Miniprotein binders against q9h3h3. Designs and how they scored, part 11

Target 1, 235 residues: q9h3h3
Amino acid sequence: EDGFTAEHLAAEAMAADMDPWLVFDARTTPATELDAWLAKYPPSQVTRYGDPGSPNSEPVGWIAVYGQGYSPNSGDVQGLQAAWEALQTSGRPITPGTLRQLAITHHVLSGKWLMHLAPGFKLDHAWAGIARAVVEGQLQVAKVSPRAKEGGRQVICVYTDDFTDRLGVLEADSAIRAAGIKCLLTYKPDVYTYLGIYRANRWHLCPTLYESRFQLGGSARGSRVLDRANNVELT

## First folded at step 13 (miniprotein)

Design GH4
Fold by OpenDDE base, look of step 14:
Structure GH4 (fold): chain B 235 residues (1-235), chain A 102 residues (1-102)
Amino acid sequence: as target 1 above (235 residues)
Amino acid sequence: DPEEVEKLLEKLLKLIERAARRALEAIERGDKDEVKWLLIKARIILYILKELVTDPELRKKVEEVLEKLRKAIKALEEGNLEEVKKILEEILEEIKELIKEL
């Protein structure tokens, strides 16, 4: 993996956040329209910059689905960033516990399960399963990156409200697995994103808290979830 | 690869330019929430930039832009949109200079 792949992906995500989104909002749109919307905007065909022949003529940053219970609350991100800069200036040790406490103090608790899939039928099928789970209330919100010109992997992000709530994180993993997704999942709190903390940071902080691996047979959840910080299986 | 790092630095600087320009447009529309969000994004990009930059002089310039951004955030919180606009224009000029030095 190229040493700066995470920073490149971060830059692309920041660029995408500034472009228009294609959104299905279950709070305002009937669930019966979801299948038509999915057929109109398959993630493998929606292009990042609105290429000729794509379903979109204009740039699209993300394709997203909002559940009925979705409430956008990012917490005090500006306060978090100010406290982070003050902490760096103080010369105090910075640990995963420090970031957890900052996140709690500023109510920046959101996190996401991430999956990377090649463009094509498997991606579109996975996205359709996730979108249904969101509209049915098993998940709150999800987004998928559009197709890049280079044909690289697309990312699906499935959010949870609180990365400190292990049960909620595990329930989202179970819902993703129930949607038929069998790939590797990684869980990343948004606090790491808001603070610009990626792989190879000077504090040696790992932005991935959990990994989920699909398991054939045995557990009711169909996955093994590893706590990366403690190297302990949670399932 | 130094060339790969340089390309990433340029990409990040151009994203700051984009965020600053969009924030100026949002000020003209009276959309304070969009301004706030764009300043948050610019701050994230500057954090990434600061971690990638090894040159002490370039690192100092990145810190100077971060300090200006802090002032812009404070001015936004105070409701002084004219000061926010002024600082964003200064940031845009500094970023353009940094891109030319790459």
Scores: ipSAE 0.864, ipTM 0.941, lowest interface PAE 0.5, mean pLDDT 92
Fold by ESMFold2, look of step 14:
Structure GH4 (fold): chain B 235 residues (1-235), chain A 102 residues (1-102)
Amino acid sequence: as target 1 above (235 residues)
Amino acid sequence: DPEEVEKLLEKLLKLIERAARRALEAIERGDKDEVKWLLIKARIILYILKELVTDPELRKKVEEVLEKLRKAIKALEEGNLEEVKKILEEILEEIKELIKEL
């Protein structure tokens, strides 16, 4: 009803980034503790602001699992942001190719598969499967939003380290599907997030680079993945 | 619609204020990595804010905050935390005034 749905979601995500996170860090925590942690903090029960009856008494921005091989590397984000500002002053056209080149030049190559699920058993089961895949080393890092007071869908983000490495992105998709997840997945390179570019932007850029749909029948290996930028099926 | 835009602008300004306050606290602890992360975050929020603002006078003030942020980032790259602190305090006061003017 406000026409600024993307901007409101972006603002809420920024707020969540700055609130405390609930983190299972496989680099410092034994894998045998994961199931107890998952049982304590199901994403359908962890509340954004610490509502009465929640397992959390304080606000939680994100619930996250870091894999044993997780090595945070955002690249040259400050240089990316500076170059972006200079580009806008230059008068040169801004296109998806421009964004891709900025990301490559500044080594800001990470991105994430996104899925949206309603609160409940299905969400908690999906998150548990992804968290296990991260701790077991099939995925590197994932996070899930807590339950909002207003209700609504929650988001699971599964990160990859290089959106230009199509094989790596497809391998992450396969690991997600192996965890039993059959819903629509969309992939967003982090460059768009760092530049504050969301779907209703004035440059008409599409932050979704890939889509993955679970496929049955035929050569049934799981996903049908579309490259949205080039209008090409990858699978 | 105008009421919703104003609420969104206020929300974004408060997020910048929060990022600036946390960055000042991080400077006190000498945590340059946290300062860097918070300046990156503030810059993102300013990008979103700038795209929403249509009033020319408000836009001018948003651009001035962005310029101060760029200077703070340069000071951080040079290791000059005292200059970063000074600029962040200026940004914080300007953001507080912008929130009141909404």
Scores: ipSAE 0.827, ipTM 0.921, lowest interface PAE 0.7, mean pLDDT 90

Design QE7
Fold by OpenDDE base, look of step 13:
Structure QE7 (fold): chain B 235 residues (1-235), chain A 102 residues (1-102)
Amino acid sequence: as target 1 above (235 residues)
Amino acid sequence: EVRKLFEKLIKLFERMMKRVEELLKEAEEAAENGDTETAEKYLEEAKWLAIKARIIIYILKELAEQTGNEEFKRMAEEAKRIIEEALKRLKEVEEKVKEARS
């Protein structure tokens, strides 16, 4: 992975956030309509810029599914950023514990499981499984990136409310695995995103807290979850 | 490659900041007209874009630091000044919206 790949992806993600989203909201739309919506907007065919022949004629930033219990609570992100800038100016040591405390103080606790998949049937199948799990209440919210012109990997993001709640993070992993997802998953708190902390940062902070690997014949969860900060297996 | 990324980020930042200015103007006009709901909507959108703009600045600063490129440092500093001014304006508009709501 080229040294700044994460920053490239971040720039693309932020640009995508400015474009319209295709959203299935289970709070306002009957669950019975999900299959038709998935068939209409398969992520492998929805194009980022509305290419000719795609299901979308206009640019699409993300495809998202909101569950019944979804409530957008981002906490005090502005306060978090201000505190972060003050911390940098202070010259105090910056550790993962520092970031955790900042996140707690400002109630910026959301995080996400990430998976990267090539465009195609496997991606669309994975997304359908995740979308179903969201609508059924096993997950709260998920989004997937549309197909890029370059045909690169698409990302599915599955959010959790609290990255400090280890049980909740593991439950989301279990739900993803139950949906039939077998690829590598990485978990990233949003606090790292909001502070622009990616790979190879000057503070040597790792934005990935957990890694989940599929396990054949293993525990009821079907995965091994590694705590990257402590290098300890949690399952 | 780093230069291309830096330029991409600058362009995105400029686009975001332009939209922030538009949103703040619309929010202020809505507040002056007594449409507090519309004002709050535009203000909230402006806040989120400002958050994202700050993320871009953090990335720009990191890239500038890692490369040691003085031009990148200057550009990142200029971007920081722009967002700081916008954040001040955002606070002013927020107070106007609060006053219109009371």
Scores: ipSAE 0.872, ipTM 0.937, lowest interface PAE 0.5, mean pLDDT 94
Fold by ESMFold2, look of step 14:
Structure QE7 (fold): chain B 235 residues (1-235), chain A 102 residues (1-102)
Amino acid sequence: as target 1 above (235 residues)
Amino acid sequence: EVRKLFEKLIKLFERMMKRVEELLKEAEEAAENGDTETAEKYLEEAKWLAIKARIIIYILKELAEQTGNEEFKRMAEEAKRIIEEALKRLKEVEEKVKEARS
């Protein structure tokens, strides 16, 4: 519409970050309570602003599940941002290698697999499968957006610790597919988010690092994962 | 519309910076009462909001550059000055919290 669709979505996501979250934290909550929690808060029914008749009476920014082994480690994001600002005043070229090196230097290595689904039972089913995988230890942390608009898609984010650890990224893809999810998955390193770099950027950087497509007749799990920065298949 | 996006980001930036000021005030008060654990928690939250506010500034600057809009450029520069002043206040409060520790 105006060529800044990703930036519009980013604005909504950052606003959501500031509102209360609904969290199932396996580190402090028995796993046996998960099914009841999922039934109480299906993402297709939880409303962004607490509509009448919703399970939630107040705004909800995100619905999240933290695994038993989840250890938050965002890295040196303040140092990352300072280095980024200094780099831009230096006049040096900015490339995907620049972003990778900044991320490594400041240990800002997390990233996420993303999937987009319409509100409804399929979204709730996919979320439930992901949430169980997190509580069972196959995944570390995931979140899903609440319902904000009639007919709008919602997003599930499944985080990994290190976008440079390709094996770890592929293992997360495999765990997602084992939950029966067959849609397109895209992977975005958090370094791009912290530096405000979206599709419409002047450096022509691609914030989507990996792409996963489910294929019939391939491997046992059927995933084909492409490194979009280098146009190289990882599987 | 790009103007609506820019205005949305400015309002979000303003909300974040208002919360930063609230957190710094609460951290300072907690430190003055000897509750350094609470003060440090408020400082950490303020630092994270400042990180997010910087993301907004990066987006605003890119929008200004891509559109060639001089008013957008001036507003992004003003937002940068606002966060720079908030970071100076954050450092001052951080020093007060350090002094309050035994």
Scores: ipSAE 0.827, ipTM 0.909, lowest interface PAE 0.5, mean pLDDT 90

Design QE8
Fold by OpenDDE base, look of step 14:
Structure QE8 (fold): chain B 235 residues (1-235), chain A 105 residues (1-105)
Amino acid sequence: as target 1 above (235 residues)
Amino acid sequence: TEDEVRKLFEKLIKLFERMMKRVEELLKKAEEAAKNGDTETAEKYLEEAKWLAIKARIIIYILEELAEQTGNEEFKRMAEEAKRIIEEALKRLKEVEEKVKEARS
């Protein structure tokens, strides 16, 4: 990945956050309507800017599914950012432990499993599996990026409530694998996103805490999960 | 390449400007709603403004990182200017928040 690819993707993601979302909310919509919604808005066909012939005529930032237990709680992100700026000014060493403590202090504990897939049947099938898992209560919330004009990979994000809860992070990986997804997964805490920390930052912080690789005939989870900070296998 | 970084920097600046314009609009709407006694609408606009301000700060952090890594003095100046803009907006956001609280009490 060329030096600033992550920052490009971040800029695109933030721009997408300003546009309308296509949302299936299981708290207000019957689960029986999910299949019709998935058929109406397949991620490989939904276009970022509402291109002619797409299911959407208007710009779409994200396609999302909210589970029954979904409650948006992002914590004190403003306080986190203020504390981060103060920390930089102080000249104190910045470590992964520092960021973890900032996240805990400000209750900014959410994180996400990320997968990148080319547009097409495999993406739509993966998304359908994730959406079902969310509606069935195995996952809380997920989103997928719409198709870009230039093509390229689309991203599916599957959120967890607490990146410090190793068991919860691993349970989400298991649910993703049970949905039939075999690609590489990376787990990123949202605290790194809120602080603008991407690959190749001046502090040499790795925003990816976990990596999940699909394994045939392996553990009951069907994946090998690596703790990147400690270089230890968890599974 | 230097050209790629410049293109990214310009993209981020344009996005920041768009976000900050929306923040200003939302703060005005929140103030107007508060004056009219519609505290619920005021709180809604204020919350949206807060989230956009958070995202704008993320953009600044990326701009600062790009400026530091490239050593480009023009980028540093532009990032500093963006930081001043967001600091002013955050002060105004706090003022509007207090007005909404006063209107609710």
Scores: ipSAE 0.861, ipTM 0.930, lowest interface PAE 0.5, mean pLDDT 93
Fold by ESMFold2, look of step 14:
Structure QE8 (fold): chain B 235 residues (1-235), chain A 105 residues (1-105)
Amino acid sequence: as target 1 above (235 residues)
Amino acid sequence: TEDEVRKLFEKLIKLFERMMKRVEELLKKAEEAAKNGDTETAEKYLEEAKWLAIKARIIIYILEELAEQTGNEEFKRMAEEAKRIIEEALKRLKEVEEKVKEARS
């Protein structure tokens, strides 16, 4: 294994960003239209490049739902990148605390819960549950990748606006679980994505901040959340 | 292996080139919209170009890491050329942004 899987996925995600998106925007579209939209565009059937048997004839990069309260603010990403370049030439140590402070200083605080599912009913069901949670206001924005040519695993991304707000991140985890999702979730702050920092990095930084595992019974959240950096359970 | 890194590097270079072509197209559209007095449309094209430039820098960071991990001097030179290309595009982006601001006022 070459250890560059994350970089290949990053390249594919950035290419997908450049292609058209299928978007249900609750800020401009009535919630009553959601079920029809979900039935028209199940992520297991929407193809990346538009196949004859699929609902789309044009390429689709992402399928997304924007909640009614969604107010995007990416922060100063250009300044973040410039400060990162200066930091690397300074000789100062680069640590997880350095990345956290850089993100705070430039207000690049968003992050996302990620789940990977094989194409099929389980994926479509999970996406529908997430999309409803977004339109109902328990989550603010989510996206899912379309079907790859050979039907490899697809990804659902559920965004939060501040990775330093642990309560907000845990509330999003709880909303995902309330939608009936039981698979493994990982949380990645966007600062690592904007700086091109993946698992195979020279600083040994860990881009996955949290891991959530479904837990049967006893918990109001329905999950067990681990801080991957400190190997400490938060729930 | 170096062959596996080379495949990834070439994939990233192609994506970078696609992004920079799109940036050029967006800057032309922003200039045209500003000439027509449609500064709202010009600003939307500029915002899209800025985001593509951010993503193109991410690609450069990944290329630099691959070059460092392999010690391959050709990869380092290619990453430096990509950096030169984006810096020239950012200069033009700033120039177009000033034209749009002048048209707005």
Scores: ipSAE 0.837, ipTM 0.914, lowest interface PAE 0.5, mean pLDDT 89

## First folded at step 14 (miniprotein)

Design GK1
Fold by OpenDDE base, look of step 17:
Parts: C-alpha cells; sequence; structure tokens
Structure GK1 (fold): chain B 235 residues (1-235), chain A 102 residues (1-102)
C-alpha cells in the first residue's frame, strides 16, 4: 500500500464531491423505481469520467441513495475548522477527546461506515442491498464511488447522524449485515475528514473509531464490533 | 518517496485551484452556499498539504493561504462578496505560483 494512499483517496473523494451525483431520492421517487434505477446505474459500470459505453456520458462523483428521513445537517463546519486552527496555534495537547468535544461543540456529529470492494457483481449486489435498506428506512443515506479507470476498489459509505450515539452506530452495522454484507467495515466520524486528519497524522489520532467483522453463527447482529480507541468489543 | 509526495502535492494544489475557480464562479451566480462549501473543502486540502510538506517555505505559503481563506470566510459571513472575490483571486495566483515551484 503506497505510503500516502489515504491522502490520495481523500483528494479523489473531494474531487468527486465537485462532480455531478447520480441520486435516488426516496423522498421524491417511489420505492418501486429503485430496482430499475439500480439496474440502470450499477456502480461497477458507472465510470468516474463518463467513459464511452458506460451508463453515464458525463463525469459522476458519487452514486447516492437518500432515505425518507434524510435531512442534510453538517453542523458548524466553519466554526469547527476555526477552532481547530486556534487549537493548533495554542500548543495545547490534542487528543481524541479534544476532537470529540470540538465535534459536539460545533454540532459536527455525522459519521460513516466504510466498506471497500472490488468492481463487479459483489459490489453491485452489496450496493443494491444497502440502497434497499435506505429506501426501507433502516438506513438514512448511503453513497458509493463510481468505477475508476485504474479499476481500483470502490467504496460504499453508509452514514449515521451521530458518531457519539453508540447504539445508532451499532444499529447501522446491524442493518448493513442484514443486507447480506460480510466484508470488513470501518467507522469514521466526519469531523476527522473536515480537519484533514488521516492515519499518518502528527497527533497520532486514529480516525477509525469502530471496526466491524462479520461473524457466522454469532449474536443476533451477525457482527463483532471493536472500539478501536479502547480496544474493547462492543457486541 | 519524495517523488510520490511531490505528485500528491501537485494534485492537492491543482484541486485547490479548481475549488477557488469554482468559488469565483459561484460568487458571480450569487450561490453563497456553494462558496462556503468550496472554502471548507479548500481548507481541508490545505490541512492535508501542511502535514505532507517538509519544506518550511512551502509550509509558510500554505499557512498564508489558510489565513486568506479565513479572511474570505469572514467576508462571506459579512456579505461582502467583493472582498471575497478579491481574496480568492489573490489565493488563485498564489496557488498557481506554488504549482510552478514544484
Amino acid sequence: as target 1 above (235 residues)
Amino acid sequence: DPEEVEKLLEKLLKLIERMVRRALEAIERGDKDEVKWLLIKARIILYILKELVTDPELRKKAEEVLEKLRKAIKALEEGNLEEVKKILEEILEEIKELIKEL
């Protein structure tokens, strides 16, 4: 893995945020149209730059599904960034607790479960399962990256409203597992993204709060969730 | 790998350039929300860039751009779109210079 893979992926994600999105919005579109939309725009075939023969002729940044209860609220991200810059200049210690408090103070509480999958049927099937769970109200919002030219792994992001709500984070994991997804999941608060904090940061902050592993025959949730900050199993 | 770092830095700088250009276009359209989000994203890129840069001069230039972004955000909050535009044009020139120095 190239030393700066996380930063490259971050740059690509931010570049993708600037391009048009393919969105299924369950608030305005009947749920009965979801299967046709999924068939029209399978993530493994939708190309980042609208390559010839792809379902999209123009660049696509993300493919997304919005649930009925979806309300975009990012909080005070500008205030968060200002406070972060002031904190860096203060010389005060920066801890995971510091970031949690900043997030709470500025109401920047969103986070996401992340899964990385190779292009193909497994990805499209996983995405279809997630999209259904969103439309059915088990999840609020999800997005998937389109296929890159290099054929690298695509990412599915499943959002939760509050990374400090451990139960809500675990419920989203359960819904993802119920959709038939068995791969490794990692949970990242958006506060780390907004502050440019990745794995190799000078403060040794881990942007991954939780890790979920699929477990056969285990608890009703079908997963084992690890709190990475405390190295404690939550399930 | 120094070459890998340089390529990433160039990518980040070009992304900031694109964001600033789009923000200038958004100002002309009166889309303050798009401007706000582009400035937020530009700050993220600069945070990443500052962590990657070992050269003190380049780090200083990145900090100067961050300070100009702070001023632009303040001007945006005050509704002074002309000042926002002016600052973003200055940032754009600074970013172009940084790209040429790589």
Scores: ipSAE 0.870, ipTM 0.942, lowest interface PAE 0.5, mean pLDDT 92
Fold by ESMFold2, look of step 14:
Structure GK1 (fold): chain B 235 residues (1-235), chain A 102 residues (1-102)
Amino acid sequence: as target 1 above (235 residues)
Amino acid sequence: DPEEVEKLLEKLLKLIERMVRRALEAIERGDKDEVKWLLIKARIILYILKELVTDPELRKKAEEVLEKLRKAIKALEEGNLEEVKKILEEILEEIKELIKEL
């Protein structure tokens, strides 16, 4: 099996972080401009490296929308990393509870719902729905990867500000479903990203906290959410 | 697969090199926040690299780079940008040598 896929994707995402982003910022840009912006920069056509035919001539790392209420606060990530390094030398066990407490102590509480889609209409439609939900205030902030290679899957990330606020995470899931998204969603707290913890880690930690599956005829929110750590249905 | 691991290690080392070069550019612009975030990301990449490496000498060198990053972060918080630059130039040289040894 592909034991290093997550590490390769992490490296690619971090390289993308360093390149310019295309941002629609609802805090400074009128909502009436969103549809034109979406038409100009569909994620299936915006290329990672500015290929001919792309609407951008320079590399693009991410395409993002910031909501009116977006107030960035990554917390004490440097302190988180220092504490993590100290913890590993302490001999104390490293468990999901350890990671949760570390995140709480350093106020690194953000996390994200993820969806993976192939380039094309389905991706562009999903992104447009998410972007509108962000600008309309149902979601706070989202980003989507540009097209990097022919046929390669792209990712949409929808952030929440506190993974320990289960109701808030579930409300974001509901807002995503209300935008017409029916594919599988997975939720990853940012603490795992900042500590470089991916699927094949030596502590057997599961960086995916929740899975959300669309359920026809289900609850008012239209999804079935599984807590991956405890194998417990939440909805 | 040792060849697959080696390709991933090279990719990670080149990414650290790019982050350090960008951080040096950010120092010249006086952008302390960009430097901070590039150092945070470099630490993440080193965490990933350290867990992949089996060669004890490479692991030791990765740990030495992490220690230098800790010192650079401390210097950054103290406002000593010249010290940050000095440490990052040392890290850059070490990363370039590690890539060649690979």
Scores: ipSAE 0.822, ipTM 0.922, lowest interface PAE 0.6, mean pLDDT 89

